# VH-VL binders against ABC transporter G family member 3 (ABCG3): the designs that were tried, part 12

Target 1, 243 residues: ABC transporter G family member 3 (ABCG3), of Arabidopsis thaliana (Mouse-ear cress) (q9zuu9r114to356)
Amino acid sequence: IAWKDLTVTMKGKRKYSDKVVKSSNGYAFPGTMTVIMGPAKSGKSTLLRALAGRLPPSAKMYGEVFVNGSKSHMPYGSYGFVERETQLIGSLTVREFLYYSALLQLPGFLFQKRSVVEDAIQAMSLSDYANKLIGGHCYMKGLRSGERRRVSIARELVMRPHILFIDEPLYHLDSVSALLMMVTLKKLASMGCTLVFTIYQSSTEVFGLFDRICLLSNGNTLFFGETLACLQHFSNAGFPCPI

## First folded at step 4 (VH-VL)

Design c30 (from c12, 15 letters changed; framework fv_necitumumab)
Fold by ESMFold2-Fast, scan of step 4:
Structure c30 (fold): chain C 243 residues (1-243), chain A 124 residues (1-124), chain B 107 residues (1-107)
Amino acid sequence: as target 1 above (243 residues)
Amino acid sequence: QVQLQESGPGLVKPSQTLSLTCTVSGGSISSGDYYWSWIRQPPGKGLEWIGYIYYSGSTDYNPSLKSRVTMSVDTSKNQFSLKVNSVTAADTAVYYCARQSYDLWSGYEAFDIWGQGTLVTVSS
Amino acid sequence: EIVMTQSPATLSLSPGERATLSCRASQSVYSYLAWYQQKPGQAPRLLIYDASNRATGIPARFSGSGSGTDFTLTISSLEPEDFAVYYCQQYSDYPLTFGGGTKAEIK
């Protein structure tokens, strides 16, 4: 995926005059993790939604987005989008939840739907949790935040998307769960998926897993390029990379 | 601007159910950008998050409250409510309703708007 | 749950002085941290979110810094209206948790 001169405006001061994303340029490739990083109000979630075609009706978008897709799979879905907060069904097991999601969304035979569910469970490191209830926080003991987050991502994987957009995959996760999540996503990318995420900030260990970074501040792009180039860019300017 | 206002009885007897309602004005509760929360503060103590509700009815509660809590939302009245079962003197507190930002730009969970708070005393 | 510890419990200073308030998390909360000000009889007011971003309408004398487990709220020059209780809050994981508070009182 690639985008050029992408600008997003939101209704402000009684008109669509407030630019949330200002002339963004970038790209992401199959098999890689591209991260949109920045503080609150930087426009990172808005840019992610613009790339995924999920802007609210009140928003206006200018510029171009180019999607060619992966050549490796049958295209019954071009991309998936994972919201930062997802609603899960606590009375279902992980396998049941993913199976019913597949039934609602995939064309074709039941055997195909079973296969993609098991593949999603494996891809998100959910094998040990597959037969456990998702649970509700109050009444039913169930999965913790890290496992629930992986289930929400697995739900989108059932569609075999070529591009997966994730809004804050580490949101609400402790450091151990966050590291496991990033290792899992790195493995997913290695299977040919194009991953594009938003992240506020990351540890040095997590930062090293990214292939490309788009740094945003107040809607403006401070840097776009490979992770190593980002470190060199700020080092050469006399500043550490703002991670 | 958006305002939140708590309402409910200021006195509840032990073992009964505490019921509070928060009315949202100046904005819609049926917004995908926000979660709606309850936070309490016992006299002379700090803040304790009770739980949140999304306009769809989805909830999450603080497990330290031992499953005594239920929240509900009424989008037609632009209100959300809190029920605490089997109250004791330990539930005496100022109860605040607050808006949790789910910002389209950054997605933070800070409480940007708070109600005035309502004191609930649990006493016979 | 993530435990938030604030220090000092009480900070006694004169108007015009610099105030530095600390908040420590029992595990990394990255930059998912907010600061609130509460005056007696009032609801808390959001000051800082995402560790360092000032909320709308908050004076420039308030600033936040830190990441991971250690955070600081700084008031560069105390005004009379700044003497209040300050709370930090993490939103890295549920349940959301607050620090015990730091009371800034006039010396």
Scores: ipSAE 0.000, ipTM 0.402, lowest interface PAE 19.0, mean pLDDT 79

Design c31 (framework fv_necitumumab)
Fold by ESMFold2-Fast, scan of step 4:
Structure c31 (fold): chain C 243 residues (1-243), chain A 122 residues (1-122), chain B 107 residues (1-107)
Amino acid sequence: as target 1 above (243 residues)
Amino acid sequence: QVQLQESGPGLVKPSQTLSLTCTVSGGSISSGDYYWSWIRQPPGKGLEWIGYIYYSGSTDYNPSLKSRVTMSVDTSKNQFSLKVNSVTAADTAVYYCARESGFWSDEYFDLWGQGTLVTVSS
Amino acid sequence: EIVMTQSPATLSLSPGERATLSCRASQSVSSYLAWYQQKPGQAPRLLIYDASNRATGIPARFSGSGSGTDFTLTISSLEPEDFAVYYCQQYNNWPYTFGGGTKAEIK
């Protein structure tokens, strides 16, 4: 996926610029992890949604988004998008939840849908949790935040997308769960998936796992490029890289 | 699970400064995804938004409080605080701390503390 | 500031009945409106945000509708636990403002 001069405007609520993302340029390649990083209201989630064709109805987008030479808001079946907070069905097991998702989203025979579910479970390192109740509401004991986050990503993997957009995959995860998530995502990328996701900030360990970084501040791109080049860019400018 | 808990005096004398603290547990106040607010409710009346703070120290306050209010954040203790100067009986209320959903800068409150009653009386 | 007016002030209904609560803004707030439920001695609880989106864990019997200046919270069939005070809040304009509340009480 590549984008050129991408600008997004939204209705402001209090003295914010009407331009939430300002002339963004970038790209992401198969087999790599591209991270959009920045503080709250930097435009990172807006940029991610613009790339995925998931902008709210009141948003206006300018510029171009290209996927394999095609210009479109969201080519059906080509992308997956994982929300920052995903509603899961706590009364179902992980396997049941993913199986029902496959029944609703995927054409084909039952044995093919079961195969896709097992592939998604394996890809997200959920095998040990496959028969466990998801839980998370009322008095149900269930999965921890890290496992729930992996289930939400696995749900999108059932469609076998070539590009996967994830809004804050590390949101509300402890340091161990965050590292395990990143290792899982790195393995997923190595299987040919193009990963684009947002992060507020990261540890040094996690930062080193990224292939490319897009740094946003108040809608402006401060840097786009390879992870190690980011450190050099800010050092040469007389400022530390905002990690 | 993120939780908010208010603490402060139950009784404050007129003309003194009211000081309240909100402790955030189960999550980081240094997250760039959220703003943190104070909201009050006088006995038997409705809700009034007081102000918000971001982890960087950036604040905005309800103009109706006429600059009597200041907020501060202590990231090392995972706390944010409210001070109301020159209190009167009209400041008697239950004070809540709350988290503003920072997603898309939406200013609805998805998480609230239990509230602390402050009575202004001699 | 935008003034939020809720009506009625008190709504007396029996369990199983439909409740319809109104919230009016003095000027357009688009769809930037939230609804909260407050039980005696408790903090408010988010029910609805962006006029019509149910918050996590909120039962399907709660629904919100409206845009601009006129908003409605509907409880399709009242449960005993739903008798509480309900507040609307706009966040289109600064400062944020709340309605005066509607108390739903058992008839």
Scores: ipSAE 0.005, ipTM 0.396, lowest interface PAE 12.4, mean pLDDT 80

Design d22 (framework fv_daxdilimab)
Fold by ESMFold2-Fast, scan of step 4:
Structure d22 (fold): chain C 243 residues (1-243), chain A 122 residues (1-122), chain B 110 residues (1-110)
Amino acid sequence: as target 1 above (243 residues)
Amino acid sequence: QVQLQQSGAEVKKPGASVKVSCKASGYTFTSYGISWVRQAPGQGLEWMGWISAYNGNTNYAQKLQGRVTMTIDTSTSTAYMELRSLRSDDTAVYYCARETYDFWSGDSFDYWGRGTLVTVSS
Amino acid sequence: QSALTQPASVSGSPGQSITISCTGTSSDVGGYNYVSWYQQHPGKAPKLMIYDVSNRPSGVSNRFSGSKSGNTASLTISGLQAEDEADYYCSSYTSSYTWVFGGGTKVTVL
């Protein structure tokens, strides 16, 4: 995926359009992790949604987004989008939840659906939790935030997307769970999945896992490129890299 | 069994256009892409472009942009490649190939048509 | 984008191992794990031998293996046999959302 001169406007409070993302240029390579970083209200989520084709009706997009001729829109190769907060069914086990998702979304025979569910469980490091109740309701104790977040990503993996967009994969995770999540996503990327996701900030360990970074501030791109080039860019300019 | 059946050989004059067809069978046509690859006599393989059988989106090699058009007919599971303003150096065997692009199945040209020879001569 | 670099020819005796290199850039071979290898006998269409760097399709002999290091992918044929004599092409996805092929390598079984 690549984008060129991408500008997103939202309907303003007084009948004016506000530019939320301003002339963004970038790309994400298959098998890599590309991160959109920036503070709250920098336009991260809006840019991510623009790339995924998930802007609200009130938004207008200018510029171009190039995806290799609808790889993302095939039944077994559709792109996935993971919201920051995902609704799960607490009365189902992880395996049951993913299996029902496969039954409803995928064509084909039951043995094929079984296989994609097991692949998603393995890809998201959920094997130890596969037979546990998701829970999260009053009186039902179940998965913790880290496991629930991996289940929400696994649900999208059941569709075998070539490109996966994730809005804040580390949201509400402690540092240990966040690192495990990032290691899991790096393994997923190494399997050929193109990952594009947003984060507010990262530790040094997490930052080192990214292939490319798009730094946003108030809709403007401060930097786009390789992770190491970002460190060199800001060092050469005499400023610390906003990690 | 997966098959890609291509149209027969063509002889064209310089400046003409040629349209090659590729009829797919043995799989769900809309779940894969079709790439077109040509090979001049005694030369290597050259990728020309790709079309999605799902929604008809295309991507062409830069060298051929403006001269090539790829289309699909989902009702007949057939892909087409039209090359315009033919030159003598367009003489080649033209292949269609099924392109996988599901990250679980990988990205490759897993089945190929037998090829269509297009000769451009005066 | 530039075509991938392969040696024009490689030769070996029956039972030996040979390796074919395929060198590109960080915007193709080095940037993606979408390297595939194709075998072509004279007058025939190409046949997929390796996809995604190192994976074999069903029906392809385990004598064929693939690997990648940096910007260079390699196809190794172990236990070389007479029927392996053919042209071999590497292919890679690119940062322009296109595919490129190598120039091809003629494998001769002595």
Scores: ipSAE 0.000, ipTM 0.407, lowest interface PAE 16.2, mean pLDDT 79

Design d24 (framework fv_daxdilimab)
Fold by ESMFold2-Fast, scan of step 4:
Structure d24 (fold): chain C 243 residues (1-243), chain A 123 residues (1-123), chain B 110 residues (1-110)
Amino acid sequence: as target 1 above (243 residues)
Amino acid sequence: QVQLQQSGAEVKKPGASVKVSCKASGYTFTSYGISWVRQAPGQGLEWMGWISAYSGDTNYAQKLQGRVTMTIDTSTSTAYMELRSLRSDDTAVYYCARDSYDFWSGPEYFDYWGRGTLVTVSS
Amino acid sequence: QSALTQPASVSGSPGQSITISCTGTSSDVGGYNYVSWYQQHPGKAPKLMIYDVSNRPSGVSNRFSGSKSGNTASLTISGLQAEDEADYYCSSYAGSSTFVFGGGTKVTVL
């Protein structure tokens, strides 16, 4: 995937629109993790949604997005998108939830492939939790936040996406769960998936797992490039890398 | 660069078991499935079953259920097919083939094939 | 009995076009767009020629083309050449991560 001069505006006052993302340029490759980083209201979630074709009707997008040389939109099923907060069905087991998600989203011929659900469970390191109730409120013992987050991502994997967009995979996770999540995503990328996700801030250990970084502030791109180059860029300017 | 290297020819008596190996190289082994297909002398291709190199999940042809077992060893990038209770009509060349279905983007077909292992069952 | 029906043999002269049919049911060829074709020369392993009904792998001549109508898939070889003389097999996804093969067609170049 690649984008060029991508600008996103939201409806504003009568004669003006707010520019939320300003002339963004970038790319992401299969087998790699590309991270969009920035503080709250930097435009990172808006950029992620623009790349995935999931902007609200009130938004307008200018510029170009290319997937395998094709402009306009991504084919159905070629990408997955995971929201920052996902609603799960607490009365189902992990396997049952993924099975029903596959039944609802996949064409009949692909749904009948036995390994689709099991491959998603394995990819997200959920084997030990496959037969456990998801749970949550209603006085039911359930999965912890880290496991629930992995289930949310696994739900999208049953569609076999080319590209997986994740809005803040580490949201509401403790440090240990966050590291385990990132290791799991790194393994997923190594299997050929193109991962693009947003992060507010990361630890040094987590930062080292990224292949490419797009650093945003107030809609502007401060840096785009390889993780190693980001450290060199800010070092040359006399600042430590802000990540 | 993609290669599937199979074990050598076998001669077995009726009632014995045979285990054929298929060593993969030139690609990420865990990203693809391995199917086994046999061909009796002068006859056509017969699909036997499939194994995911990632999950270890298997699906076997109905008429071979209970007689066949497929396994993988990810440390050596090797798939195995064991056929038990051999009969004379199990005499065939046994092929392993890479199932193009990977988890992320894949129609289902057999894109690379091993050279085959001749298994002869005779008394 | 093979699950998919192919003619036992098809013959043609150099430069002609030939077509091989592969007939199944609504549970395989008719139900899915996962039909593939394989070429096998004597003493060799099969080689993929067509996948997903009509797609051609890199390195396969554009003389080979595939199509499907209902429960029948077809492989067409245009501009027939001596090297095309081989056995051709169709295969289809049959549901639940299972596959079936056709009985094979011997192509003879006269």
Scores: ipSAE 0.000, ipTM 0.414, lowest interface PAE 14.5, mean pLDDT 79

Design d25 (framework fv_daxdilimab)
Fold by ESMFold2-Fast, scan of step 4:
Structure d25 (fold): chain C 243 residues (1-243), chain A 124 residues (1-124), chain B 110 residues (1-110)
Amino acid sequence: as target 1 above (243 residues)
Amino acid sequence: QVQLQQSGAEVKKPGASVKVSCKASGYTFTSYGISWVRQAPGQGLEWMGWISPYNGDTNYAQKLQGRVTMTIDTSTSTAYMELRSLRSDDTAVYYCARHTYDFWSGYPDYFDYWGRGTLVTVSS
Amino acid sequence: QSALTQPASVSGSPGQSITISCTGTSSDVGGYNYVSWYQQHPGKAPKLMIYDVSNRPSGVSNRFSGSKSGNTASLTISGLQAEDEADYYCSSYTDSFTWVFGGGTKVTVL
């Protein structure tokens, strides 16, 4: 996926619409992790939604988005989007939840639903949790936040998306769960997925796992490019790369 | 049980066309691809092309481009392979085979079930 | 003739182990982990023995194993038995979004 001169305006309280994302340019490749980073209200979630075609009706988008996914003989153009906070059905097991999601979302007879569910379970390292209740109202009898987050991502994987957009995959995760999540996403990308996700901030260790960074502040792009280039750019300017 | 049932043997003259059928049963026809592979007497396997029953997308071996056409009839769960301008070196057993797709890449993966083959003899 | 390179024949005695090589290029065997192996008895259709380099389908004996190093994939048959006597073909996905087969290897059980 690539975007050019992408601007997003939201209806403000004033006479003119407020620009939330200002003339963003970038790209993401299959097999890589591209991260949109920035503080609260930097426009990172809005940019992610614009790329995924999930802006609210009150928003206006200008510029172009090009989808450059891997070529295949299967039907074109599927992508997945994972919300920052996902509602799960706590009374179902992980396998049951994914299977019902597949029944609801898969187009007709295109996919083998059981095989797709098992593949998603394996891809997100959920095999040991497949028969456990998800929980939610009683977390002690169900999954912890890290496992719940992986289930929400696995739900989108049953659709076999070529591009996966994730809004803050590390949100409310402890350091151990966050590292496991990043390792899992790195493996997912290595299998050919184009991953694009937002992060508020990360540790230096986690930051080193990213292939490309789009750094936003107040709707403006401060940097877009490869992770190593970002580190060199800010180091040469006498400052550490913001992480 | 998964089955791929092919049409019977055919004898054709050079310059003629042949159309081989492959009727699938025991699975959801649109969930898997169909490839065609031929084998000349005493020779090895040669891939000819594939078709996606979901949308009719095809991809053919470059050597056969312009002479081969693959089609599907979803109402009967049947795939067809038509080879035109037949030559004596087209004499072979023609197999249809079901192929899977890699979950992540969407690339064709491997041939898990094969038809019994259709012998096509080209002679004058 | 752009087939993957396999030895024309390999022989062994019952109980022995044999290995069949399948050599391609970086545009097929070396570039993708979509290598599969097929067994063909005279007058029969091919049967899948190994997929994705090293995976066995249900019903295939654990005596069959696959591996890959660089541009060469290998099929190993341990504890060779009379019923293993057949032609074996490797196959790989290619940069042209097509498949290519090896020339085939005749396995003889002595």
Scores: ipSAE 0.000, ipTM 0.412, lowest interface PAE 16.4, mean pLDDT 79

Design d27 (framework fv_daxdilimab)
Fold by ESMFold2-Fast, scan of step 4:
Structure d27 (fold): chain C 243 residues (1-243), chain A 122 residues (1-122), chain B 110 residues (1-110)
Amino acid sequence: as target 1 above (243 residues)
Amino acid sequence: QVQLQQSGAEVKKPGASVKVSCKASGYTFTSYGISWVRQAPGQGLEWMGWISAYNGNTNYAQKLQGRVTMTIDTSTSTAYMELRSLRSDDTAVYYCARDHYDFWSGYEFDYWGRGTLVTVSS
Amino acid sequence: QSALTQPASVSGSPGQSITISCTGTSSDVGGYNYVSWYQQHPGKAPKLMIYDVSNRPSGVSNRFSGSKSGNTASLTISGLQAEDEADYYCSSYTGLSTYVFGGGTKVTVL
């Protein structure tokens, strides 16, 4: 995937539309992790949604988005999008929830390949939780935030996407759960999935797992390029790279 | 006509390294992966590892981690498998086989190279 | 992780049916529908006979069929012929682009 001169405007409470993303240029390669980083109100979630074709009706997009992947790969489910907050069904087990999701979303002939659910469970490191209730109700024991977040991503993997957009995969996770999530996503990327996701801030350890960074501030791109080049860019300018 | 052409037989001393090549033709090289499988004389097949021809990502059998390296050269449509610190029990025919690139595709080896005999002896 | 379990040998007469079992665990044969079977004649590379448990590639005789029940996959050869005499190997996907082979079965046509 690549984008050129991508500008997004949104109609707010003001008389005039505000530019939320200003002339963004970038790309993400198959099998890699490209991260859009920035503080609140930097435009990172808006850029992610623009790339995924999920802007609200009130938004206008200028510029172009290109998908340069192989057309010989499975065309249905070309991309998945994981919201920052996902509704799960607490009365179902992880396997049941993913099976239900597959049943509703996949054509019958593809669902005959029952491995789709098991592939998603394995890809997200959920094997130990597959038969546990998702839970989350008062007095009902269930999965913790890190496991719930991996289940929400596994739901999108059932559709066999080649590109996966994730809005804040580390949202509300403790440091241990965040590290496990990042290791899991790195393995998923190594298996051929193209990952594009947003992050507010990361540790140095987590930062080292990213292939490419797009740094945003107030809609403007401060940097786009390889993770190591980001460190060098800000070091040469006399400032540390934001982490 | 899909073909996987492997390099010729090799004789190595214990402790040496061997690098076997697998040149692909008849298909789009970067749309598939390559798995390496070996077979000791009179014994069964043993999976060694996989490499994506698209992005070079690899997964190696746990037993061989640390002494096997798989690489690709997309300009020549060639995959390589290097095995280091050779022992006598590494004497085997080494096969390359076409695998699917992404983890959503069928997981089978539909075309095989003819095999490369590597003999480790004094 | 151990190799998949196959009988060391199976024999039959021309025209008979034989079945080769391939037993694994819930993390391989039982967990995925990615079981394949390979035929190997002496001195030759293996040839794909069955993939995705029961599918045949173009050019493979319909005398070859595959099935799976729980943790055990099976290859059945009906109408056994002299050219079927070979070693047969099963393989299963185990997740994360990794595979495991069975120990192999020598098929003898009497």
Scores: ipSAE 0.000, ipTM 0.443, lowest interface PAE 12.0, mean pLDDT 80

Design d28 (framework fv_daxdilimab)
Fold by ESMFold2-Fast, scan of step 4:
Structure d28 (fold): chain C 243 residues (1-243), chain A 123 residues (1-123), chain B 110 residues (1-110)
Amino acid sequence: as target 1 above (243 residues)
Amino acid sequence: QVQLQQSGAEVKKPGASVKVSCKASGYTFTDYGISWVRQAPGQGLEWMGWISAYNGNTNYAQKLQGRVTMTIDTSTSTAYMELRSLRSDDTAVYYCARSKYDFWTGYDYMDVWGRGTLVTVSS
Amino acid sequence: QSALTQPASVSGSPGQSITISCTGTSSDVGYYDYVSWYQQHPGKAPKLMIYDVSNRPSGVSNRFSGSKSGNTASLTISGLQAEDEADYYCSSYTSSSTYVFGGGTKVTVL
């Protein structure tokens, strides 16, 4: 996926629309992790939604988005989008939840749906939790935040998307769960998935796992490029790269 | 020695604004965040919000959203909290506190506290 | 006002053990292991006593311990001493990415 001069405006409280994303340029390749980083209100979630074709009707987008060499919106099933906060059904096991999700979303035969559910469980390192109750309702013993976040991503994986957009994959995760999540996502990318996600901040160890960074501040792109090039860019300008 | 030095007491009329400062010393300012907590006379602690000294990212308590602004000046290692449209029930001691840097947007705990700034709102 | 429930007061004699409860919901205390406890003497700023449910910062007596079961976190003070007389507040991270304090507990040593 690539984008050129992408500008997004939202209806403002004053007499004109506010530019939330200002002339963004970038790309993401199959098998890699591309991260959109920035403080609150930097436009990172809006940029992510623009790339995924999930802007609200009140938003206007200018510029171009290319997928597989064509100007286009992505066809159904070719991408997944994971919200920052995902509702799960606590009375179901992980396998049951993913299976019901597959029944609602996938065409085809029952045995095919079972197969993609098992693939998603394996891809998100959920094998040890597959038969456990999701829980988290009325004193029921349940999964921890890290496992819940991986379940929410696994739900999108049952559609076998080529591009996966994730809004804050580390949201509400402790440092150990966050590291496991990043290792899991890096493995998923290595299997050919194009990962694009937003993040507020990261440790030095986690930062080193990213292939590309889009650094946003107040709608403006401060940097876009390879992770190592980001460190060099800010070092040469007399400022350390914000990680 | 880690310290947070707050500005002096303020007396304001209803409808005015107040800006409290919190100057950090003894540590790398950008490695931590600053939380703001207030305490009305004879009452408990109330969390107001936090700001990252690293990226300026903020998160405010819902009831104060639209009335509070938190900022940082990394060149002077100082955090600021401005509260607008003051009411008599804003009379409180306002504390700044150093918050552990939290990997997923929030702050974990407050390990070093300023001495507090008394803000009195009266006509 | 605070969302977490603490008893208004707890009393004990010197050498006794006392426990202060802090009850929240399944979306704060019950979900996150980010519970901290603060001690406040009259006219002074709060002091961190416990963080991440059960950890003590350097310089805090091992007489102070923290635990959590379900939606309730607890602070236990063993070998109660006169200097422990203070107000104690619990705090927890929430699903809204905010923090909430308990109403506070006045500990009396007499």
Scores: ipSAE 0.000, ipTM 0.394, lowest interface PAE 20.0, mean pLDDT 79

